VH-VL binders against a2ajx4r71to235. Designs and how they scored, part 6

Target 1, 165 residues: a2ajx4r71to235
Amino acid sequence: GRCNFEDRLCSMTEDQTLQPGWTRRSGIISNSPPFWDHNGNISAHFLALVSRVDSISSNLRSRIFLPTNDQQVCQITFYNFSSNQNGKLIAGLQTLCGDPIEHLWQKTEILQSRWERNVITVQSSQQFQVIFQAQMLATHGQEEVIAIDDISFSSGCLPADVCQT

## First folded at step 1 (VH-VL)

Design r06 (framework fv_ramucirumab)
Fold by ESMFold2-Fast, scan of step 1:
Structure r06 (fold): chain C 165 residues (1-165), chain A 121 residues (1-121), chain B 107 residues (1-107)
Amino acid sequence: as target 1 above (165 residues)
Amino acid sequence: EVQLVQSGGGLVKPGGSLRLSCAASGFTFSSYAMNWVRQAPGKGLEWVSSISGSGGSTYYADSVKGRFTISRDNAKNSLYLQMNSLRAEDTAVYYCAKDYSGSYYDAFDIWGQGTMVTVSS
Amino acid sequence: DIQMTQSPSSVSASIGDRVTITCRASQSISSYLGWYQQKPGKAPKLLIYDASSLQSGVPSRFSGSGSGTYFTLTISSLQAEDFAVYFCQQSYSTPLTFGGGTKVDIK
């Protein structure tokens, strides 16, 4: 289902990191863009990776999904915002049990002044998780942001809780 | 069990220095911002300083900026507060506190037991 | 800096009473407010975060409400263990600031 980050991280999980990874923000608590969520609401929440002094990276993981079928499409819709050119956001697929992340979509060091809606179609013969991977270089006193909001999974994305070896 | 255990503290003369320590256990220390909050005898709570999970970002109350330094050693699961140029007004119980879940600007869910710092001639 | 003003400074109450404490912010802080309980000689304990969300393990007689500049903490039926000092805290921006505290005393 739909995750607009009003309820913290929803059901998404983070990989271990040296810094707090994805954090929940809103326009009223932010010292750098975005100052509103994708609907223009300054008090509504979004998820952001913020770098000011150190280089940082973090993975945000969806729940486990069953292999896709031909009857209903599995599509992931999300909004993203980047404050300037110091980062990279990847949306990808990881099959369980140690496979590398397969990149389905990416945005690299691109200046973006607004929220952009993105849709990616997933097709997998194995169980999988959707990964949002963000990376940013150190900014030395300037707060840089990669933000994501309103992640939704279509009806073709069927939940599962078992790793397939 | 999630715990913060404090050490250090004591009596020091004005102009002196002191270092407080806070040992964390039961959670992934490097994933959480950490905080120092103080309370003067019979008074309310005053936020002193915050540090990001990596130690790369630090924040200070104006009353301590330039005199106090917050730091952490993630390999040792330890938080520190180096206090220099101490003044009588710094006399307080000092608490270390963990950010609730995912933000510097969140509430503090786990607190140390407190360490008394007395600045007196 | 955001100033947090609590009222009353103290209240005398009996077991079973409804107690309401208020907290005012000098500017809008949306819902970025927490409430803490502190007993003599002890560290504060988080009761409420995000203005109205009850911390795990905290009794349901505690509730928080409000947004913007005006917030309340309510104890619906005071128990013996509730006699303590209560503090609000804004988490909207640094410096993080606490209210002056409200002492809940036995009547």
Scores: ipSAE 0.007, ipTM 0.491, lowest interface PAE 14.2, mean pLDDT 77

Design r07 (framework fv_ramucirumab)
Fold by ESMFold2-Fast, scan of step 1:
Structure r07 (fold): chain C 165 residues (1-165), chain A 119 residues (1-119), chain B 107 residues (1-107)
Amino acid sequence: as target 1 above (165 residues)
Amino acid sequence: EVQLVQSGGGLVKPGGSLRLSCAASGFTFDDYSMNWVRQAPGKGLEWVSSISWNSGSIYYADSVKGRFTISRDNAKNSLYLQMNSLRAEDTAVYYCARDSYGYDAFDIWGQGTMVTVSS
Amino acid sequence: DIQMTQSPSSVSASIGDRVTITCRASQGISSWLGWYQQKPGKAPKLLIYAASSLQSGVPSRFSGSGSGTYFTLTISSLQAEDFAVYFCQQYYSYPLTFGGGTKVDIK
């Protein structure tokens, strides 16, 4: 199923970065929006990338999937609290370990007060991962946030156990 | 040293075709998006086209859509611009340029190639 | 399309002068803005990215500031090698767009 980040990262992993990356948060421990997850629960969890004095990017990787026979979909619920659209959320596809990421989808629209569900089309003739990259430019002053929750993959996205070699 | 070296410019008549090449060295070519930017004589810069690392995302300026085709050959570390149905207003110096998916702007540029469309 | 408007179109200055060039975006672009220097017969050279980050190898007399729709490039003490045309560029969204350029010329 769907990944709601209540206890685990749903078999997703983060890439190494020099800056702190994705952080699991809830409304009851947040100093900035969102103050509840996409279902309106202040105790439920989501992943957030929080602004820094230096520009930052962080990747969140799905598990490796087998090649698809037809077009599949990925759904993600997204929240952007950034001034002047200071953040981007990018979805990409990576076909081999270490290959560059193919750009599939990008969201830069500021939402500030609501979660929005997005649908991303995925198709690959090779084993692949879906990568969610959040980017934020350097900020000074108020904390800015990109948050994600409720990630799901259609039934044709079948898991593989190992990186393609 | 990181370099982009261009070739393929020239004089062509309206309605003609021309192919520009840009050879990359000194960096991992297939980690970067590549762009074409042009500049008419005495004028400013105009972005023409962009291509992602694997050719999966391609964008064109409205002025060239349907006439120009951007492509790349990662095995040869080369970027191309196929220009068809050329018009007098396409006369410009054409530059290839590297970006880092929007973070570093265009940090490395080719030397430029003159394309003249004239009878 | 995001329109980038530069002001002034030209400025005459002396060595040692402080020069300020302005760039305005037709919509908010956060800090997704670069500044370039171009000398006659040469390709543009990146000076500033992300509105205020100095490109490696660029002299510290160049600085960028601004966010949203209003941006400024400043040369704190103009040198002989700084007489050139300067362009801003937004890389917030496609199509990518450049300002019209500002020529910095000798008095």
Scores: ipSAE 0.008, ipTM 0.540, lowest interface PAE 11.9, mean pLDDT 79

Design r08 (framework fv_ramucirumab)
Fold by ESMFold2-Fast, scan of step 1:
Structure r08 (fold): chain C 165 residues (1-165), chain A 122 residues (1-122), chain B 107 residues (1-107)
Amino acid sequence: as target 1 above (165 residues)
Amino acid sequence: EVQLVQSGGGLVKPGGSLRLSCAASGFTFSSYEMNWVRQAPGKGLEWVSSISSSGSTIYYADSVKGRFTISRDNAKNSLYLQMNSLRAEDTAVYYCARVYYDILTGYAFDIWGQGTMVTVSS
Amino acid sequence: DIQMTQSPSSVSASIGDRVTITCRASQGISNWLGWYQQKPGKAPKLLIYDASNLQSGVPSRFSGSGSGTYFTLTISSLQAEDFAVYFCQQANSFPYTFGGGTKVDIK
């Protein structure tokens, strides 16, 4: 299903980090943009990586998916927002055998404070996880944000429980 | 141990075609993004094309889009660049290069082929 | 496209000199920047990745600094094998782009 981050991380997990990583936010409790989720609701939640005084990085991983097939398209749809020029957001695939992350999509560093919809088509002959990687450098006290919201996986993205090799 | 060995190239007339090959050894080729980068005589480096580890995601420089095709054969540990409708401004040494990336360590063109000269002249 | 501007285009230096090369991006690229060394007739070699991380096997006299739009490569005490052309390269977004190069010549 669709993950709108209202109550949970929607079976997404965060890789271990020393600093707090992705956090759930809403416009009501935010001191910097975005002040609305991608639907314009100030009380609805989104997931944000916020840089304050330290460099921060974090990975979100999806559940494991079965290899894709030619009968149904596997597509990932999500919204992103960035308020800074010193951050990176990458969406990639990781096959579950120690392979490097295959880069599917990346955000250019554009200071455009608006929610943007993205659609990524996945093809994989192996079981995989989708990884959202984000990094922001220290901003010396200014609050900079990378945010994502409403991650959804199409019906061609078939869940698996464990890696099988 | 880890290396990229290139072949192909040569002299071709404007409008002609060439296919470049890059053979990988000493690493798990199927795990890495691969790129083509070119350098015109006496000029700087220009990125040409990228292909993901599985081959599913491909990008081209605007100058070659619609004329060049990047491909890979992971079973043969080989990367290819099919160049069609060649122009004088495509004259350059072409390098294949491996990209290893991790968001924490960054992208790097860490291993390069020796280069292949492509001359487009009438 | 992100434009990468290097300065200077060339520098004349003596063995033992400190050499600094600058690279500017037309928009923010975080730390997605590499530095490469190229000698005549050879492929480029990676020196520094992620703006400041020294590649394995590269001498410690090479260092990189910067983030966002302004980056520097420093050679603290130039040696004979360091006379070469140096390029910066951004890997923040496609298309990947390179600086114009800086030629380090013997004085």
Scores: ipSAE 0.007, ipTM 0.573, lowest interface PAE 10.0, mean pLDDT 79

Design r09 (framework fv_ramucirumab)
Fold by ESMFold2-Fast, scan of step 1:
Structure r09 (fold): chain C 165 residues (1-165), chain A 117 residues (1-117), chain B 107 residues (1-107)
Amino acid sequence: as target 1 above (165 residues)
Amino acid sequence: EVQLVQSGGGLVKPGGSLRLSCAASGFTFSSYYMNWVRQAPGKGLEWVSSISSSDSYIYYADSVKGRFTISRDNAKNSLYLQMNSLRAEDTAVYYCAREWDYAFDIWGQGTMVTVSS
Amino acid sequence: DIQMTQSPSSVSASIGDRVTITCRASQDISSWLGWYQQKPGKAPKLLIYAASSLQSGVPSRFSGSGSGTYFTLTISSLQAEDFAVYFCQQYNSFPLTFGGGTKVDIK
């Protein structure tokens, strides 16, 4: 399944936080970069985490997936845009029921001016969720951004609906 | 239907200047990153410069930085490359190219620039 | 800068042959790679983007594979119109860089 954030959050969920979390934005309604999605469309939407004064952290969660097999590859493709000097974006797996997050991909201290495509291959013997974990430190008035768009899961990523112990 | 048409090449002496133009038609020019790529006679492709849709982000190859200026006029659907302090090593066919999903999917026909005494 | 190394520099092949061209990046570029075909006197033409995605209008005999640092372009059954120079290009980071090119000539 492809998620382009044009209509809604595409079954992604956010962990509870006291800070504002991931928000849907577009170039038309944004006062800070990015001013377009990864195809250069200023009206298209993406998801962004924005910080000015406070340190913030938020997790974005996928739907639950079945264990992978070696017959079909499970791949996650996503685009990211970052304009920050002290943040990090991590993509990882969480096996259900409170297991620690296994980091599969990481990007830190990011200054960029274009969307970057990333592909991650997933192997898990247990049911799992994909977690996009972002953190930005306080900047004393500089607005910092981590954005993500067009998350897609290959045909080897099979959906499930329950937590297994 | 989708086209990039180039003009402005020619023969110039070392230290001279030229301005290349690239006219776009058949698509919403203001929505795309645009690029210049060059190719010296008998050699491979070399990326020269990129410009974002609203000219907020501009990049140059080290070999041309400080001498070349990329610009665009979205109202005229046109891309430009101002080339100053030209050197013999700048002799090449120059292509403009549209960037779609980061790859160069539409190219101009090319403009020959010859820098020779 | 990311260096893109293509091999071979040239290959001689017959119509109907399977031709394989390799491109190696000096660092991990994920799938940020395109393949282009250039015929004499013409502008390059995009064949493959995102390492393995076939551009609209390009014949299915062209395919791309690979990720990270090692990439391959395959022509499964060479046709007369395929005699050209082929270039890979990374778009992972600036400066954007191209491979040196592979010339595919008729035997």
Scores: ipSAE 0.007, ipTM 0.492, lowest interface PAE 14.5, mean pLDDT 78

Design r10 (framework fv_ramucirumab)
Fold by ESMFold2-Fast, scan of step 1:
Structure r10 (fold): chain C 165 residues (1-165), chain A 121 residues (1-121), chain B 107 residues (1-107)
Amino acid sequence: as target 1 above (165 residues)
Amino acid sequence: EVQLVQSGGGLVKPGGSLRLSCAASGFTFSDYWMNWVRQAPGKGLEWVSSISSSGSYIYYADSVKGRFTISRDNAKNSLYLQMNSLRAEDTAVYYCARGGYSYGYDAFDIWGQGTMVTVSS
Amino acid sequence: DIQMTQSPSSVSASIGDRVTITCRASQGISSYLGWYQQKPGKAPKLLIYKASSLQSGVPSRFSGSGSGTYFTLTISSLQAEDFAVYFCQQYYDFPLTFGGGTKVDIK
């Protein structure tokens, strides 16, 4: 399933125990980069976490997936854009009925003036969710942004409905 | 036909100023990052400056920062480089180049013909 | 700054030869590398973008490979019109930087 954020969050959810911060954004009226989505479309939407006077920590969570197998690979493809020096974006797994997020990929304090395509292979013996965790320090000057777009899951990423316990 | 046509070069004395122009046709100019690249006689290519599609994001090489100003006029499909406090070391052919659309900045796929700038007493 | 080092600085080759030019980045640049050809008295021309993608209209004898810090441009069968200087360029981060160039002389 491909998620391009044109109308909603595509069944992705924010962690309600943390500060909400992910918003849909486009280039057409933006005050800071990115000024286009990953296809170069000024009017198309992406998700952005924008800096503010207080620090922000926000999680974006996928649907639940079944354990992976060796016959059909489960890959996550997504685009990211960073125009910040005081934040990080982590893509990871959270196994259900367990607690810590296993970090699979991260960008920490890296300025990047473009959309970058990322492909992550997932291997999990347990049911899991994909988590995009963003953290940004307080900023009192120019607006800083962490953005993601076009999250897709390959055919090896099999949906599940509930925690298996 | 996608094209960049340059003008505004010439001979100036050290400390002088020049304004280079680059006129775009055959594509939607306002969708692209634009760039200036120079090449001193017999030397390699040196990136000078880049400007985003809207003009809001600008970068300069350290060697020209504070002396050169890149700008664009999207209504006129034109890119400019204002060069002040010119030095002998600025003598070069200056190229405008198109780069970056879908993913921000990118490789330079269309180049102007080049404009010679000579700084000499 | 990301420094781009090209090797060799010059190469002399016969028509029909395979020519290989290398480019090293001082730090990882993923696949954000282009290759340019410059003929005497002309503006540079883009040959390869994203390290390995052939620009439209460029002959298939040109190919690019590599990722990260090590990149290669190959001309599989050198032609008379290929005498030129070749440059690599990283566009991963500002300042944008070019390699020092490789002059290909045809004998």
Scores: ipSAE 0.006, ipTM 0.501, lowest interface PAE 14.3, mean pLDDT 79

Design r11 (framework fv_ramucirumab)
Fold by ESMFold2-Fast, scan of step 1:
Structure r11 (fold): chain C 165 residues (1-165), chain A 120 residues (1-120), chain B 107 residues (1-107)
Amino acid sequence: as target 1 above (165 residues)
Amino acid sequence: EVQLVQSGGGLVKPGGSLRLSCAASGFTFSTYSMNWVRQAPGKGLEWVSSISSSSSYIYYADSVKGRFTISRDNAKNSLYLQMNSLRAEDTAVYYCARDYGDYEGYFDYWGQGTMVTVSS
Amino acid sequence: DIQMTQSPSSVSASIGDRVTITCRASQSISSWLGWYQQKPGKAPKLLIYAASSLQSGVPSRFSGSGSGTYFTLTISSLQAEDFAVYFCQQSYSFPLTFGGGTKVDIK
């Protein structure tokens, strides 16, 4: 299915951090870009990590997925918007054995005030979670933003029915 | 119509406990951060605590850390403030307030307020 | 903590007057500032968010301006119902903090 962030985290979870991480925003209440979602809707919602006094990083985690197979491709589609100089957005995998995040997609030092569509193909022999990790250095001037919207998982991404061990 | 209806105030002795409740209606409660803001008699506004839509992020004013606990029940559209080890300086009208979104930090709707008096 | 300094603490004005209230932050808060009106015995009401955006249902005589550390709330033509205390509030960083308030009295 599709996650348009109308209900905040769309069955995703956020790791603890020193400040609020991902926040739900829309164009009608935002005083900094983006002022619309990827479809040009100023009232539609998206998730944003916004720079503040302290440096911040936040991980947005998907549900646990079963190992992938060769019959149907597991693909993640999402939109990103970035208005920052010192930030980065990473999409990757973490296996349930506590391995480091395997980076599948990354953008750093992005200053592009436009929504871009991204498609990532996932292959894993183990159960995994998809992680969207955003990081930004502290700023004392203009507000910097990293935003994501409309995350979807293809039919080859099979949800696991068990809790994390 | 957005409504926040508060209950649970009263008179309590120093060291006592009190639990405030705020019942929300007229909007999707589970998508908004919620806040408690207090005002001592004749004084200004003081932010007390915030809780994110999912309860993943919770913040407290230094004056209440370790004594107050904010919580929410999204299935019941309710916000709570458990107040322990109450002090005379906690005497105030307590308001529950809806964030403009999920940690936008502006308060667009407020409850009617609940008076908490801490004295003998 | 970000300290919000509000001035004046009180002002008396006549109906029809232009009233300006100022708010200073101890550090830059970009445009993360709101303004609230509180009438005697009532809960506060949001007037302005994001420094200059007028909240739905608020009369157009209210306006906000500023960025960084210096902000103003202006009432272009004071009405009897504007007798109230006004507060600024920063939403840039936790803890969230309010200014000390400005009481507007109608002469």
Scores: ipSAE 0.008, ipTM 0.515, lowest interface PAE 13.3, mean pLDDT 78

Design t01 (framework fv_tislelizumab)
Fold by ESMFold2-Fast, scan of step 1:
Structure t01 (fold): chain C 165 residues (1-165), chain A 121 residues (1-121), chain B 107 residues (1-107)
Amino acid sequence: as target 1 above (165 residues)
Amino acid sequence: QVQLQESGPGLVKPSETLSLTCTVSGGSISSYYVHWIRQPPGKGLEWIGVIYYSGSTNYNPSLKSRVTISKDTSKNQVSLKLSSVTAADTAVYYCARDYYDSSGYYGMDVWGQGTTVTVSS
Amino acid sequence: DIVMTQSPDSLAVSLGERATINCKSSQSVSSYVAWYQQKPGQPPKLLINWASTRESGVPDRFSGSGYGTDFTLTISSLQAEDVAVYYCQQYYSTPYTFGQGTKLEIK
């Protein structure tokens, strides 16, 4: 399953928020970088969390996956872009409804003006969801952005439909 | 002082191809996205499509099989071709720039005055 | 496609009074909404971008607000030159779509 955000959130869900959450963008829609997706395409879409004035945070959740095994690796590949000095992006997993998110990858206080490819290997003896959690502090009135694009799950990431109780 | 100016035939026969040109002055089309929008008599605005900095295009799905947008940067012109026209294609056709720079995105802030196209035998 | 629906279709307001035009999107478009003014025989003129950012040269009596699916254009004190058709537009996703327009007239 590949998610390039050309068709909305492609079955991913966002936790409820009172502030603007993850927003689908492209170069023609953006008021601030990135002005292109991870392939340099100015009309292709990516997902962005944008802060102008207020501090904001949002979680993006995958479908539920079955427990992993050691014979077929479960890998998550995604691209990230950040123009925010005080932000952080975390990729992690949640194994039970309401459990703390286990952080598998994070990027904090790094200004980057390029898309970076990331690969994360997942091991879980329980069913899990992949969570992308972004947080930003608004420092003044300019748009600040954390963006992700082209999330894919390898063949070892097997879908399931329910969270473990 | 960027200006856009549409030009083309005022009358086109059914089944023919409509060809319009948008000429840009006071700026370079290489610095803008250029959109085409139309307005049938007494009706609202319909987006036709856009040509991006790269020259790639995106079209309204309802028109995609009939529409082609292209540009000639040496002439500072953007062209719209619409094939197999019918009376439903009678409208005023506008081109508009869409622009951003280091200060942000400006939207469709400059439009041509429009060119009237009547599809009639 | 995202459908933009304006209300009312037409509005008559006395000079100096407040005019309010509403625009609703069929799905969330965040803040990616522009407002245009069109006078007879003229092209549309961009008034408001990013739901609430007034374009340079546009009088301060014009203001925009809203987020998600519900947007409003307000003219706080109607002037004679404000008689026009007003359109909302989303640029969140292609195809770009416009509302059907609201005709503003003097009462």
Scores: ipSAE 0.006, ipTM 0.484, lowest interface PAE 14.3, mean pLDDT 79

Design t02 (framework fv_tislelizumab)
Fold by ESMFold2-Fast, scan of step 1:
Structure t02 (fold): chain C 165 residues (1-165), chain A 119 residues (1-119), chain B 107 residues (1-107)
Amino acid sequence: as target 1 above (165 residues)
Amino acid sequence: QVQLQESGPGLVKPSETLSLTCTVSGGSISDYYVHWIRQPPGKGLEWIGVIYYSGSTNYNPSLKSRVTISKDTSKNQVSLKLSSVTAADTAVYYCARGYSSGWYGMDVWGQGTTVTVSS
Amino acid sequence: DIVMTQSPDSLAVSLGERATINCKSSQSVSSNVAWYQQKPGQPPKLLINWASTRESGVPDRFSGSGYGTDFTLTISSLQAEDVAVYYCQQYYSYPYTFGQGTKLEIK
């Protein structure tokens, strides 16, 4: 499954918060970078977390996946863009039923205004969700951004329905 | 540090295809967008098109039926082909660097290559 | 296509005086406007990005302002090396479009 955020969140969910978190943006309606998706399309959508005057944090969750096997690799491919000095983006696993998030990948202090392609290989003996967690500190009114686009899961990432304890 | 250099035949006959090459040094064409811009003698600037780091392209609609932009990452080169040329295609042709996000102004330009369309 | 219109077509300013060049877009381009300087026989040089952000190495006498449809490039104290043609460009929508250029000369 390929998620380019054109329709909605592509079955991704956001943790319940009182603050706005990840929002769908496109180049046409943006007042700050990125003004293009990872392919340079001004009208295509991506997900962005934007910080101006408040510190913000939000988690974006995948669907639940079955334990991985050694017959087919489970890989997650995604693009990220960041224009911030105080933030970080984490991609991790949460094994179901309230386990702590295991960090698989992280990036901090992203000042370069470019879309970057990332590939993560997943190994889990338990059911899991993929979590994209973004955090940014207050910016003194200057708009800073962490964005993601085009999340895809390889054929080794097998869907599951429910938490198994 | 990053430099762009255009090259190609200076003279092209009407109805033929113009082929130009932009060679990049000091950086990788996989890290940014490359634009082609032209300037007829004594006139202003006209944007021709762009190739993204992904290889996708976007062209000026006025030229779209005649233009192809491509890249060879192993040679760090971007190519422009313009078919069915006429005297109106006589211009200095530039390649220039752009970014996929943030800074969409073109910050590094080649020196330009002069193309004359004449029999 | 978004049309960028510059005014004046040519401008003569005395050394040390202020030069002002205007650029108007046919529709809102937010702050997605760049300004370039071009001297004879040379490629354009990026001066201002995002309507008002000066590029590294560009003298502070150059400044840009504007938002939406009306943009201005100002040279606060003209110097001899500033004689050039100046272009505005929008990068809000494809195709990218340039103004027709303003020729700046010493009075």
Scores: ipSAE 0.006, ipTM 0.481, lowest interface PAE 15.4, mean pLDDT 78

Design t03 (framework fv_tislelizumab)
Fold by ESMFold2-Fast, scan of step 1:
Structure t03 (fold): chain C 165 residues (1-165), chain A 118 residues (1-118), chain B 107 residues (1-107)
Amino acid sequence: as target 1 above (165 residues)
Amino acid sequence: QVQLQESGPGLVKPSETLSLTCTVSGGSISSYYVHWIRQPPGKGLEWIGVIYTSGSTNYNPSLKSRVTISKDTSKNQVSLKLSSVTAADTAVYYCAREDYGDYGMDVWGQGTTVTVSS
Amino acid sequence: DIVMTQSPDSLAVSLGERATINCKSSQSISSYVAWYQQKPGQPPKLLINDASTRESGVPDRFSGSGYGTDFTLTISSLQAEDVAVYYCQQYYSTPYTFGQGTKLEIK
């Protein structure tokens, strides 16, 4: 399945945080970039983590996937947009809640004015979840943003029968 | 496999509204973006607009406010309406799919010819 | 709007020889370029996505390259079936725009 965040978070879940976490936004209701999704639609939705005065971090979790095999490649495709100085976005893999996130991809100290497409190959001998982890440090006077959109998993990413965690 | 098929009137008079339908089989229009593209005789390709999975739309500004794209999920169809047509709107009209992760338009209909003539 | 300009407008190449088609964008568009092949009476067929990724079923003689503003489609050894009009397209931003097309013919 493709997930474009038009209705909700699809089947993805957010780790609980006391600060505002990932929020659905569109260009129409945004006071800071991005003002449109990755196809230039001001009405279409994306997920954004926004920092103003305090450090903030949040994890977005996929459903659980089966171990990968050598016959079919498991790839994650997603778009990112970043307008921040002291932040990072990590895409990684976690095999058990509480285990360290294995970093498959990251960007730090990003300033970009466009959506950028990314493709990550996953290999795991165990069941896993894909984690998008974002962190931004305190800012001084201006809003900083990390945004993601259109997360998709290739046919080699096989869902497990175990429900939501 | 996914297939797209355009249908339309063939002939439209100047000042009338052109109505085209794109019928999808082998997949759901709820799973991808559907674009409309046109090609005047002997000329290149012009992007008309897109309808997203949400039902939101985005249109080529050069066509101004004459275009409306909509979908009917129960019929698995995407429709294009182009108002106030002129001879400049004579073209082959295509619908095409954009699948996430590919982002090029990988499945196209065969095209339907529209002639604007009195 | 992003303007896509192809060169040359037409190209004649002998069978078995290399054909090169160029596409230039009016601003930087990363790798968000697709290449299409169109034969008379047929819809466009996607050949290359993301500037350099060949679509399944497309022969190895087709390759794409480029980043930013300059993009190239190469056919390493022209076959008779490759005679067509080729279009580049950007999907970096809406409105999506196509190059004017390059007509490839046999010498």
Scores: ipSAE 0.000, ipTM 0.479, lowest interface PAE 16.0, mean pLDDT 78

